# Miniprotein binders against q53ft3: the designs that were tried, part 120

Target 1, 195 residues: q53ft3
Amino acid sequence: MFGCLVAGRLVQTAAQQVAEDKFVFDLPDYESINHVVVFMLGTIPFPEGMGGSVYFSYPDSNGMPVWQLLGFVTNGKPSAIFKISGLKSGEGSQHPFGAMNIVRTPSVAQIGISVELLDSMAQQTPVGNAAVSSVDSFTQFTQKMLDNFYNFASSFAVSQAQMTPSPSEMFIPANVVLKWYENFQRRLAQNPLFW
Below, E stands for the ipSAE of ESMFold2; O stands for the ipSAE of OpenDDE; V2 stands for 0.75 times the mean of E and O plus 0.25 times the DockQ between their complexes.

## First folded at step 12 (miniprotein)

Design D93
Fold by ESMFold2-Fast, scan of step 12:
Structure D93 (fold): chain B 195 residues (1-195), chain A 83 residues (1-83)
Amino acid sequence: as target 1 above (195 residues)
Amino acid sequence: SPIQEEFEKLMERAEYYFEWAEKWYEAGDKDYALLFFEFAARLFRKAAELAKKNNDPESYKEAIEYAEEAQKYAEEIQKELEK
């Protein structure tokens, strides 16, 4: 349902489902990450009246996860850009992941997505400075990168009925994501303004 | 027949990739165009193999002609990217 993108890294489209309404992406070597893009894949919308609350977690000095609310994604706003570099030493915020046992390794952070009622989301306050608020070159670049990936991935979307007899799951060839990344990197290297 | 249904599904999926390849090429995304033409060629060839097994020369000819066309475009784009 969701994707997670970090500049210079392979895009992740296979979130780990840890509960019926909760999904997690691992971010190894998170200390080198400044921004993260979270987006919805085009094939599955949120149910009416629901959206996703986006959380960031890093291990403290004792390996304990510290969760912070970054913001939201909804059917009306299916992508969001977050600045996480300023949050690595921040205070933990209210979060729905406290009742779950998530094993953490040092230097691995996580992005968590909790599917919630829009009314509940409206009552929550994201940690300050996480959302990119100004329209700038980085925001425009990242949005174009996200749009490019979304269009590329959606071009591979086919119904299960169009497949040969296979397991009940839809799939995307692993090399598809890699080819998108390689194409984008090459174009950026040739002309940084192409975006 | 089950074989005919499978053939039609492969042809439909191959044509889907072929059309997307053309769109990517027109948009200037030659890497995506190459990838999609290669996928189209593979699926058309799988359809041709099914038609051959089913002793259906008309379907075989149709599938192989499309496969060759997709492969030709892929080779032309590969050459453009190597320049």
Scores: ipSAE 0.000, ipTM 0.212, lowest interface PAE 14.3, mean pLDDT 73

Design D94
Fold by ESMFold2-Fast, scan of step 12:
Structure D94 (fold): chain B 195 residues (1-195), chain A 83 residues (1-83)
Amino acid sequence: as target 1 above (195 residues)
Amino acid sequence: SPILEEFEKLMERAEYYFEWAEKYYKLGDYEYALLFFEFAARLFRKAAELAKKNNDPESYKEAEEYAEEAQKYAEEIQKELEK
């Protein structure tokens, strides 16, 4: 029913079902993870009036899981991106994941999805800035990537007169790259989710 | 009064969702904005029912007006998304 995606890792589409209404994904080496995307596969929708509450857990200093509510997925909002890099010092949220029988290691975190009534979900409070922080952090990272790409590409620029014919290569004027960079940067500043 | 404390908690939670709905709307995440306006409307209506049971017409009117505003925004976004 659900999928979980971390940049640079193989997508997970087979959640561990730990109860009729509860699903879990393992996140090994979670300290290297900044963002997680949770999404519905589109095969099975939620029943009318229901949705999924998305939780993140990490092992505390005693190795016990600390659960925090990140947000929600619903038939109308079937995917969401969350920033988890700042959550390891947070307090646990009210959660439906009691004593679950899941094998853990000290470096393994989990994403939990609990299928709940929309009325019950409305009474919960997600950690304040997980989704908004994801947008802000992604914007910052994207800006740095744009700067890095432009600087790298422009470092190899040559004048038209210095080009040699090569059937295996194509060339793009540096000004085209600069124009694209400036346009993208402007649009990103106006709306980080414009793409 | 325990009932006044519950009313205030519902109003605070509803306002939390209303503010997040506005933030998501400004970010262009209309589906999340819709969800959170719907959550805000539900909580404001629960607060209104609580005020009605407590015979507090001023709190009832306040909560009802906020519920109607949240519901109006939710309906407008839903219509736009269904186009």
Scores: ipSAE 0.011, ipTM 0.512, lowest interface PAE 9.1, mean pLDDT 75

Design D95
Fold by ESMFold2-Fast, scan of step 12:
Structure D95 (fold): chain B 195 residues (1-195), chain A 83 residues (1-83)
Amino acid sequence: as target 1 above (195 residues)
Amino acid sequence: SPIQEEFEKLMERAEYYFEWAEQYYEMGDEKYALLFFEFAARLFRKAAELAKKNNDPESYKEAIEYAEEAQKYAEEIQKELEK
């Protein structure tokens, strides 16, 4: 139903179902992880009126899980990017996983997904909201970044008639930048998450 | 403060692009690795300018160091693509 992706690691698509409405991914060597992406697979949508609350858990000094609410995924917003590096020493959040505190490997963190009513999710506040990003926000930001990069580079491009570059300098024709920009825009429009 | 919030958002975005650039490079997608390292460098430098305006030399140094690292990787990849 869900996938979990960490840069530099193999994507996980087989969450452990620990209850009819709860799913968990294990994150070994979690101290090296800065960001995690949680997304819905295209095969099973949420039931009408439902969505997923995304939690992150790490073991505290006593080996007890500390769950923190990161954010949400829904049929309308099926992917989200979370920064977890600042949360590894944080306080626990209110969470629905308390009754399922199964013994964990102390060196392994977890991503938990709880299927909840959309109305319930709307009333919750994720930890570190200012640092949490959605895939939609990322793709919109990427598009604006591409526009600014292309416009900046093109506005300062010089023709062969205006400047003679040093023999040791690289010269990139403006047309190459344009072709690259157009290709990336096209790919982004076709699949906003083309990893 | 608003300027600190903007700084943190730029650093987070830049770090995300940097991580994806490394992943693309490992997969052999050099053009996308270059693209994301360039995005990371640009955002780290933008973050550095905000830290400078906020009179925060420690954050400025951190952002500049990351920007230089991202730019170094981008330049190395660009040299490989030109061969």
Scores: ipSAE 0.000, ipTM 0.111, lowest interface PAE 18.5, mean pLDDT 69

Design DL1 (at its last look DockQ between E and O 0.53; V2 from the best seeds 0.00; counts 0 for: pae E 2.5 > 1.5)
Fold by OpenDDE base, look of step 13:
Structure DL1 (fold): chain B 195 residues (1-195), chain A 104 residues (1-104)
Amino acid sequence: as target 1 above (195 residues)
Amino acid sequence: SPIQEEFEKLMEEARRYMERAEYYFEWAEKYYELGDKEYALLFFEFAARLYRKAAELFEKAAELAKKNNDPESYKKAIEYAEEAMEYAEEAQKYAEEIQKELEK
């Protein structure tokens, strides 16, 4: 149902379902992460009148998890970007994950998504510094994501002469990827929020 | 008196909803300015819901004041309820306008 994306890292599409209405992503080496994108995969929408509350957890000095509400995703807003770099200090709030026995590693943070009624979501207050405060920050994040994808894809580029027969695999010409990348950059420059 | 204590509790609860509604209203404006109309819409809707909830609580407080024969408290609670509803309507109007923009 959900995906999680960190700039420079592989997309996570397999959340751990810890309850019927709760999903968790693990974020290794969270100290190096500035922004996280949480998005719906588009396979299963939220039921009518429901959405997702997005939480971030990190271990405190005692190794206990501190949970903070980042924001929300809904059918109308299926993706959101959160800044987590400034959230490594502070007090935890009430969260829906506290009663769950979630296996934690000290160096791993978590993104938790709780499926809730919109009315209940409206009564919560996200941490103010989690919201992306500028278009520039969003653009920079998106650019890093694109660069990561391009670098990954280009690492597999081979000339036709170097190709080995593999009937089980499909190939995409590198020029197609480059053209897509250039077009995406152009669109991003025109409207950073076009998607 | 127990009635006065309950009145004050309702008024304080309503005030907390007003503060939270204002927070979401400001966020909605900010996201709209940034061009994120979907989040702006969501937060205006949240603001409207919370303002309405505040109004309901103020109205309950007013009813309690009336039963307690306290006309000053009644008047205060009614004024706050009306204010909350005005803000709810404003938030709702912005939400509707944004919704129309998203449909074009």
Scores: ipSAE 0.346, ipTM 0.707, lowest interface PAE 1.5, mean pLDDT 82
Fold by ESMFold2, look of step 13:
Structure DL1 (fold): chain B 195 residues (1-195), chain A 104 residues (1-104)
Amino acid sequence: as target 1 above (195 residues)
Amino acid sequence: SPIQEEFEKLMEEARRYMERAEYYFEWAEKYYELGDKEYALLFFEFAARLYRKAAELFEKAAELAKKNNDPESYKKAIEYAEEAMEYAEEAQKYAEEIQKELEK
């Protein structure tokens, strides 16, 4: 029903279903995570009048879960990006995941999704400014992808003096990759949705 | 008196719904400015729902004041109910405009 994506990690599509209406994703090494994407897979929509409340949970100094409401996903807003970097030392709030005692190690946080009535969701208040605009988050995600590609490709750069002939293989000059990178960044800054 | 306490309880609960509705209305405007029309739409719809709930509670408080022969409290509650409904209509109007933009 749901997916969870962290930049630089594999997409998670197999949530732990802890109740009929509650789903959980584990986030190992959560202290290195700044943003998380939560989205609907598109296979099962919410029932009419319902949506998903999205929570972030991390262990406190005693190993007890602290849950915070990040925001929502609905049939009309099927994906959202949440900033979690500023939430890892906050006060918990009321939440529907209660005494289920979900197994956790000290370095693992969780994303919880609770299927609820829209009227109930409206009565909650998300923490801080956790949800970010899709345009801003798209730009940040895209920039990180570009940086990762450039760094990876550049790690294989060699000078002509270092090359051995390989007539069956094609080569791309490093400056072509750099020019593409610079042009893409310029276009992204002008119009984040150009591609 | 117990009746006055119940009236004040209803009025306070309605005011809390007004505050939550204002929160969502404000964030809906911010998400719209940032280009997240889907989240703006959701939050304007949440605001409208909460303003309508506030109006219902103010109306219930007005009925209690009427039964208690308290016309000043009745007038106060009705004025707040009308204000809440005006905000609900405004939020709904913004939601409908955004929905039209998304369907183009």
Scores: ipSAE 0.460, ipTM 0.796, lowest interface PAE 2.5, mean pLDDT 81
ESMFold2 (binder alone), alone request of step 12: mean pLDDT 91; pTM 0.918
ESMFold2 (binder alone), look of step 13: mean pLDDT 91; pTM 0.916

Design DL2
Amino acid sequence: SPIQEEFEKLMERAREYMERAEYYFEWAEKYYELGDYEYALLFFEFAARLYRKAAELFEKAAELAKKNNDPESYKKAIEYAEEAMEYAEEAQKYAEEIQKELEK
ESMFold2 (binder alone), alone request of step 12: mean pLDDT 90; pTM 0.908

Design DL3
Amino acid sequence: SPIQEEFEKLMEEARRRMERAEYYFEWAEKYYELGDKEYALLFFEFAARLYRKAARLFEEAAELAKKNNDPESYKKAIEYAEEAMEYAEEAQKYAEEIQKELEK
ESMFold2 (binder alone), alone request of step 12: mean pLDDT 91; pTM 0.911

Design Dg1
Amino acid sequence: SVEELLEYIELFLEFAERATDPERLERYLEWALKYIELLARMTGDPELRKEVEELRKLIEEALKLVEEGKIEEARELIKKIRELIERIREKLQ
ESMFold2 (binder alone), alone request of step 12: mean pLDDT 84; pTM 0.832

Design Dg10
Amino acid sequence: ELLEYIELFLEFAERATDPERLEYYLEWALKYIEKLARMTGDPELRKEVEELRKLIEEALKLVEEGKIEEARELIKKIRELIERIREKLQ
ESMFold2 (binder alone), alone request of step 12: mean pLDDT 79; pTM 0.753

Design Dg2
Amino acid sequence: SVEELLEYIELFLEFAERLTDPERLEYYLEWALKYIELLARMTGDPELRKEVEELRKLIEEALKLVEEGKIEEARELIKKIRELIERIREKLQ
ESMFold2 (binder alone), alone request of step 12: mean pLDDT 83; pTM 0.821

Design Dg3
Fold by ESMFold2-Fast, scan of step 12:
Structure Dg3 (fold): chain B 195 residues (1-195), chain A 93 residues (1-93)
Amino acid sequence: as target 1 above (195 residues)
Amino acid sequence: SVEELLEYIELFLEFAERLTDPERLERYLEWALKYIEKLARMTGDPELRKEVEELRKLIEEALKLVEEGKIEEARELIKKIRELIERIREKLQ
């Protein structure tokens, strides 16, 4: 029913169902993640009067999960971008002795989605500064996605002379990728909200 | 995008319409205003700017009703504001 997207990673569309109304996505190496997108796949809408509360969980210094409400997805708003930087263990809570006092904890966070009554959801309070995405957050996320794509594509560049015939594979000239990247950055600079 | 900001405003107002607690109701209306301000700065379309300004005024009226303890009147106004937002979204296709 749901999807989860992180810049530089494969989209997840197979949430682990942990209860009839609860779904979870794992986020390994979460310390490197600044933004996550949660969205509905569009195949199954919420029943009338229902929506999804979106939570973020990270392991605290004792390895116990700390769940925080990020926001909501509904039939009327089936996708949302959340900034999770600043909600993670260790960010802004670093010890003076750093690694000397770090207890071993897993580097896996989770996104949880709880299907709830809209009346119930309206009574909840999302975490303040990180609970609602902003245009700036979206622009920064988009730039990171663009950088990731360009770096990934460029890492596979070969000259025509180096290519062996492979009927099952497609090739894109590196210059075309670079031109598209530059044009995109130019348009983003002119109007950061053109997405 | 303009559509995305309108979706956020609609979400806040949908929640506000379901509330009777003045503090939570005011919070969602204030979030709607914040996103309307973002939308106003984003659009260069004169017609959309007029509609966004109308939305701002109506939400400010709803906030005043909440401050006066007129919760049911505020909720009815929020319902009408949501109808206006749907008309704007339809126009944008």
Scores: ipSAE 0.000, ipTM 0.343, lowest interface PAE 12.3, mean pLDDT 70

Design Dg4
Fold by ESMFold2-Fast, scan of step 12:
Structure Dg4 (fold): chain B 195 residues (1-195), chain A 93 residues (1-93)
Amino acid sequence: as target 1 above (195 residues)
Amino acid sequence: SVEELLEYIELFLRFAERATDPERLEYYLEWALKYIEELARMTGDPELRKEVEELRKLIEEALKLVEEGKIEEARELIKKIRELIERIREKLQ
């Protein structure tokens, strides 16, 4: 039902179901992770009146899991970006994973998704030092980044008449940069998480 | 779409397989049945209509097993139904 994306890593789409309403993704080498994206797959909605509470867990100094509520995904907000690079202290919120015998290693963190009633979710408080962003926010930031790169690269364009053959230098036609930009922008518009 | 509705049905059947109590199990099966009915209304393909009708009957059988307290028999039937849905999805590719 869910996907998990970390920049520079393969997307995970096969969550481990640890209970009827609970799903987990493993995050190896979590100390190198700054942001995690959690999203719903395809067009499968939550049951009416339900959503997903998103938790982050890391091993404490004794190897015991510490769960923290990051935020939520719902049918109306089917993906979210979470900043985890600062979440290594404090006692976590009361979490529904306490009774689960989830296998963990000392260097592996987990993202947990608990399917819950929207009314229950509304009473929960996410960790205050976690930055949460919508898909729209991510798309907006990415579009601005793409625009900046395209404008920067285009500022160095020269006509073929100004080029001198040089085996020690490579040149890319401006139209190739434009094609890349248009392709990437189209892919981003169809799926903001295609990274 | 047809694929979207098959995804809905499969999702609720997966929830049903792991449900810890009869009320929750019944809830998920009833939602799976709702999406099957929507698929039946949407599809004009005679072959798919026949398969959807078979799925409907199997879900209704699973609901009856739950009502009779035969929870493990219901879970076994749900696994069989999910296998049928997987085969239908493969045929549509």
Scores: ipSAE 0.000, ipTM 0.170, lowest interface PAE 15.3, mean pLDDT 70

Design Dg5
Fold by ESMFold2-Fast, scan of step 12:
Structure Dg5 (fold): chain B 195 residues (1-195), chain A 93 residues (1-93)
Amino acid sequence: as target 1 above (195 residues)
Amino acid sequence: SVEELLEWIELFLEFAERATDPERLEYYLEWALKYIELLARMTGDPELRKEVEELRKLIEEALKLVEEGKIEEARELIKKIRELIERIREKLQ
């Protein structure tokens, strides 16, 4: 039902369903991520009175996940951009020996989406919400991300007859991607802050 | 542009109205105020600027009521603010 986008990476549309109302996307090498986009797929809305709470998780020093609420997606706001660069443990951390070659094990963060009643969502306060100070910078960023996503996704379009079934892959019809892109770009052109 | 900012303001006010504690109520009202201030800076329409200034004053009044512990009075004012926003949005159609 959901998609997740990080600049410079493949769009994720195959969330892991970990409960009836909970979905997760894996974000490898999360320390290089500044912004994450979460959006709803398709044309079927949430039932009235429901929405999705969006969480960010990273492993702490003991390997345990630390979850933080980023915000929400709803029928009225089916897409949202979140700044996560200020939420990660070790922010500003530098080792005392300067630039040394340290081999690192890949770290994986997660985006979690919990389908909840709007009343329940309203009892939460998102962490790390940033005020939008520059409309131009935000517009340039989101326009570039939209173009990069659509161009990249479209470059992989194949006919249904050419598809090779795989249990590890999900497919979205090209017309759904096109409709999402057109709708999103139209709304962004009207107001870069719509999400 | 203006319509989308009003949608953001309305979303935060809806969440303020649904909040069960004064901390969340205040948080969402503060976010609504931030978007109202952004709308005021962006609009060149004198009629809309006048309406946005009225919205700003009402949100500030709601925040004062929350600070004073007058939560139910704040909720009633939020309902009025949301009605004003809907009227503004209808004019923009």
Scores: ipSAE 0.071, ipTM 0.571, lowest interface PAE 5.7, mean pLDDT 71

Design Dg6
Fold by ESMFold2-Fast, scan of step 12:
Structure Dg6 (fold): chain B 195 residues (1-195), chain A 93 residues (1-93)
Amino acid sequence: as target 1 above (195 residues)
Amino acid sequence: SVEELLEYIELWLEFAERATDPERLERYLEWALKYIELLARMTGDPELRKEVEELRKLIEEALKLVEEGKIEEARELIKKIRELIERIREKLQ
């Protein structure tokens, strides 16, 4: 249902489902990661009134996870970029993943997605450093990703000969979106200045 | 680029409306304001810049209402702000 992208790494589209409403991506060598993009694949929407709370977890000195709420993805905002660099070590606050108590490898972090009611999600506050950035690097990264996504996706929309627009129904093949992310990561790996 | 930032602003405002706690409402409004500031820095279009400045003023007014304990007035203003964002998005494409 979800994908996870880190600049310079292969996109992950196969989340580990650890409960019926909980999904996890592993982030090895997380100390080198500044930004993470979480997105919906576009084939399966959230049920009405529901969305996804996005969490970041890193192992503490004992190998136990410390979870922090980064932000949200919803049907109306199916992708989000998070800045995880600069997040401080903290206590494990109350959160949906708290009961898991899974010991992890010291250099591996995780992105967790918990499917929750929108009204419930709105009663939680994300860590301020993760979801919003006031630095130019974040603005540049976001803008370049959006420009690449728009240009790539629109090229496929135009090539769809004889397709009649339907305002009552929408269809964007998930494969087109995934192909865009694949091209973006490849180009970023070839030329870091692209980002 | 502009569209993505407007979607973020809309998300934070939707969550502000759903928040029952005044402190959380205030934080979501502050987050919306940060994205408005990012949008203001990236746009070179004078008309869009004018509309972004209007959004900034309205968010700051909503924050002031929250500080004064006028929560319901703040919520009503948020609904109007979201209507303005929708109009901006319609103009862009």
Scores: ipSAE 0.221, ipTM 0.656, lowest interface PAE 4.1, mean pLDDT 74

Design Dg7
Fold by ESMFold2-Fast, scan of step 12:
Structure Dg7 (fold): chain B 195 residues (1-195), chain A 93 residues (1-93)
Amino acid sequence: as target 1 above (195 residues)
Amino acid sequence: SVELLLEYIELFLEFAERMTDPERLERYLEWALKYIEALARMTGDPELRKEVEELRKLIEEALKLVEEGKIEEARELIKKIRELIERIREKLQ
């Protein structure tokens, strides 16, 4: 029913069902993860009045799971991007002559999805920075990155009449860059998973 | 980005419409307002700006109704706001 994506990794579409209404994805090497995308596969919708609460779990200093509510997926909003970098356990205290690198014990985090009544989901409060930051930091920064790319590429554009012969170079028409930017922006807005 | 922001606004309003607790209802309306303000900052379309400004005013009206204890009236207004958002999303497709 669900999929989970981390940039640069293979998409997971086979969640482990741990209860009739509970599904889990494993995230190995979670300390290298900044964003996680959770989405519905589109084949089976939630029953009317139901949705999914999305949780993130990482092991604390004692190895016990710490669960945090990230947000929700519903039939009306079947995908969501979550920023988890700020939710991970902090690095240990550094001393003047200690290791300059973080001492990391490789461990597995989890994404959990709980199928719940919308009325029940609405009464829950997600971790503040996960819900707001996924829109504010990721979406806005991605938009700014796209703007910077378009501006950068366009700085090299010249009209056909102003082009000089250069047999050792390739040129990209500015309208192709603009068309790519608009298409990518539109697709990102419609389906954040396409990237 | 416009569509993504509208999806979040819709989610918050759907949850607000289901709230029985005035404090939680107010919280979701405040989140919807925050995303409407973000949408206003990113859109350059004059017609969309006008619609977004209408959404902002309606959410502020809903918040006022909640503050006055008029929860049923607030819920009715939220339903109308959601219908307006659906119409905006249809036009953008």
Scores: ipSAE 0.005, ipTM 0.414, lowest interface PAE 10.2, mean pLDDT 70

Design Dg8
Fold by ESMFold2-Fast, scan of step 12:
Structure Dg8 (fold): chain B 195 residues (1-195), chain A 93 residues (1-93)
Amino acid sequence: as target 1 above (195 residues)
Amino acid sequence: SVEELLEYIELFLEFAERATDPERLERYLEWALKWIEKLARMTGDPELRKEVEELRKLIEEALKLVEEGKIEEARELIKKIRELIERIREKLQ
């Protein structure tokens, strides 16, 4: 029902269902994450009067989860980008009298989605540090993801002269990837939500 | 895009309309105002800029009504604001 996207990482579309109305995505190495995109896959809408509350959880110094409300997704607003960099400890000391050169551990956070009544959701307020990002942030995130994919794919390109005949393998010409990249950028510039 | 910012504004106004607590109603209206101000800074279209400025004034009026304890009048105004947003969205199609 849901997807979770972090720039530079594989998109997650298989949330773990932990209750009838609750879904979770794992985010390893969360200290490197600035923004998270949560979206509906577009296959199954929420029932009338229902929506999804989006939460972020990270382990505290004792390994206990700390849950914070980031925002909402609904049938009318099926995707949202959240800033989480202000909600987690950076590198360095986690205590004034603790070790000065400690590495932050544990390193796995979670995104949780709770399916709730819209009336109930309206009685809650998201954490201020998790303010929903602007169109610019969403566009930049999408552009960086697109650039990362193109650069990654292109790193495996070889000239036709360097290819050995292999009928059992399929190859995509670099020019086709470039054409797709250019077309995607053009469409993104016209409407960031076209995809 | 303009459409995406209008979606954010509509979301917060929907939550404002559903909020039973006046303090929560006020907070959602303040969030809607924040996104209207963002839209005003982005748009170069004179007609859209005029419409966005009208939305800003109406949200500020709704906030004033909430401050004065006129919650029912504020809710009626929110309904009218949402109708205006729908008309703006139709014109952009």
Scores: ipSAE 0.000, ipTM 0.268, lowest interface PAE 14.9, mean pLDDT 71

Design Dg9
Fold by ESMFold2-Fast, scan of step 12:
Structure Dg9 (fold): chain B 195 residues (1-195), chain A 93 residues (1-93)
Amino acid sequence: as target 1 above (195 residues)
Amino acid sequence: SVEELLEYIELFLEFAERMTDPERLEYYLEYALKYIELLARMTGDPELRKEVEELRKLIEEALKLVEEGKIEEARELIKKIRELIERIREKLQ
């Protein structure tokens, strides 16, 4: 159902199912990892009203797992990038993997995915600097810029009859701007990385 | 986040209200609908999910009014939708 990608390593698409609603990927030599991408394979969607809470676990000085909430993946946002370099080695966040009191190998971390009700996920706070979605942040910025530009430009639209004759000036028909806006918006919605 | 999506939805509806061209109004409403659909797919809060579904239906009704040439009625509905969004945002705080 899920995939896990680390730069410079083979993609993992076979998560270990450790409970009805819990899946785990092992990350050996995690101290060399800066970012982890977690994504849905697209073949099986979450049930309506459900999503996946993404956790990162590393062994503490006693070999006991410390779980931290990184963020979420959902049918609407099926992939996320997480920065795990610089995460605190201290006490972890509250997590649904509490029953898994397994002492881990010192150099092996885990990505855990817990299938949860979206309502429960909405009340959880991920570790502040872990979730990195440059695509989502850029998409939000780009859409605001696109709308602000179009609205600003259209506010100056005048009919051809109202234009002052000036051979040295260039004019762009409002319809051309509108069609560009629509095309750009459509492409951005289909693939935020199209440029 | 939920808060950011609601903010964008409100922004698009505000732009829609300012449009004099019915086609431009429709485009902003369609854009707002896109974000509402995304929010609906992401939220699991039962009360928020119900409110998001209501927003989706209201936007679809506004689009229908625009298609039928009932622009003033569509604008009045947009104002009500924006008020509902503000109420939702206040509950989340």
Scores: ipSAE 0.000, ipTM 0.078, lowest interface PAE 18.3, mean pLDDT 70

Design L0
Amino acid sequence: SPESYKKAIEYAERAKRYAEFARKYAELIQREAKELGDPEAYEEALRLFREAAELYKEAAELFEKAAELYEQGDYEKAEKLMEEAEKYMEEARELFYEALRLYEKLK
ESMFold2 (binder alone), alone request of step 12: mean pLDDT 85; pTM 0.856

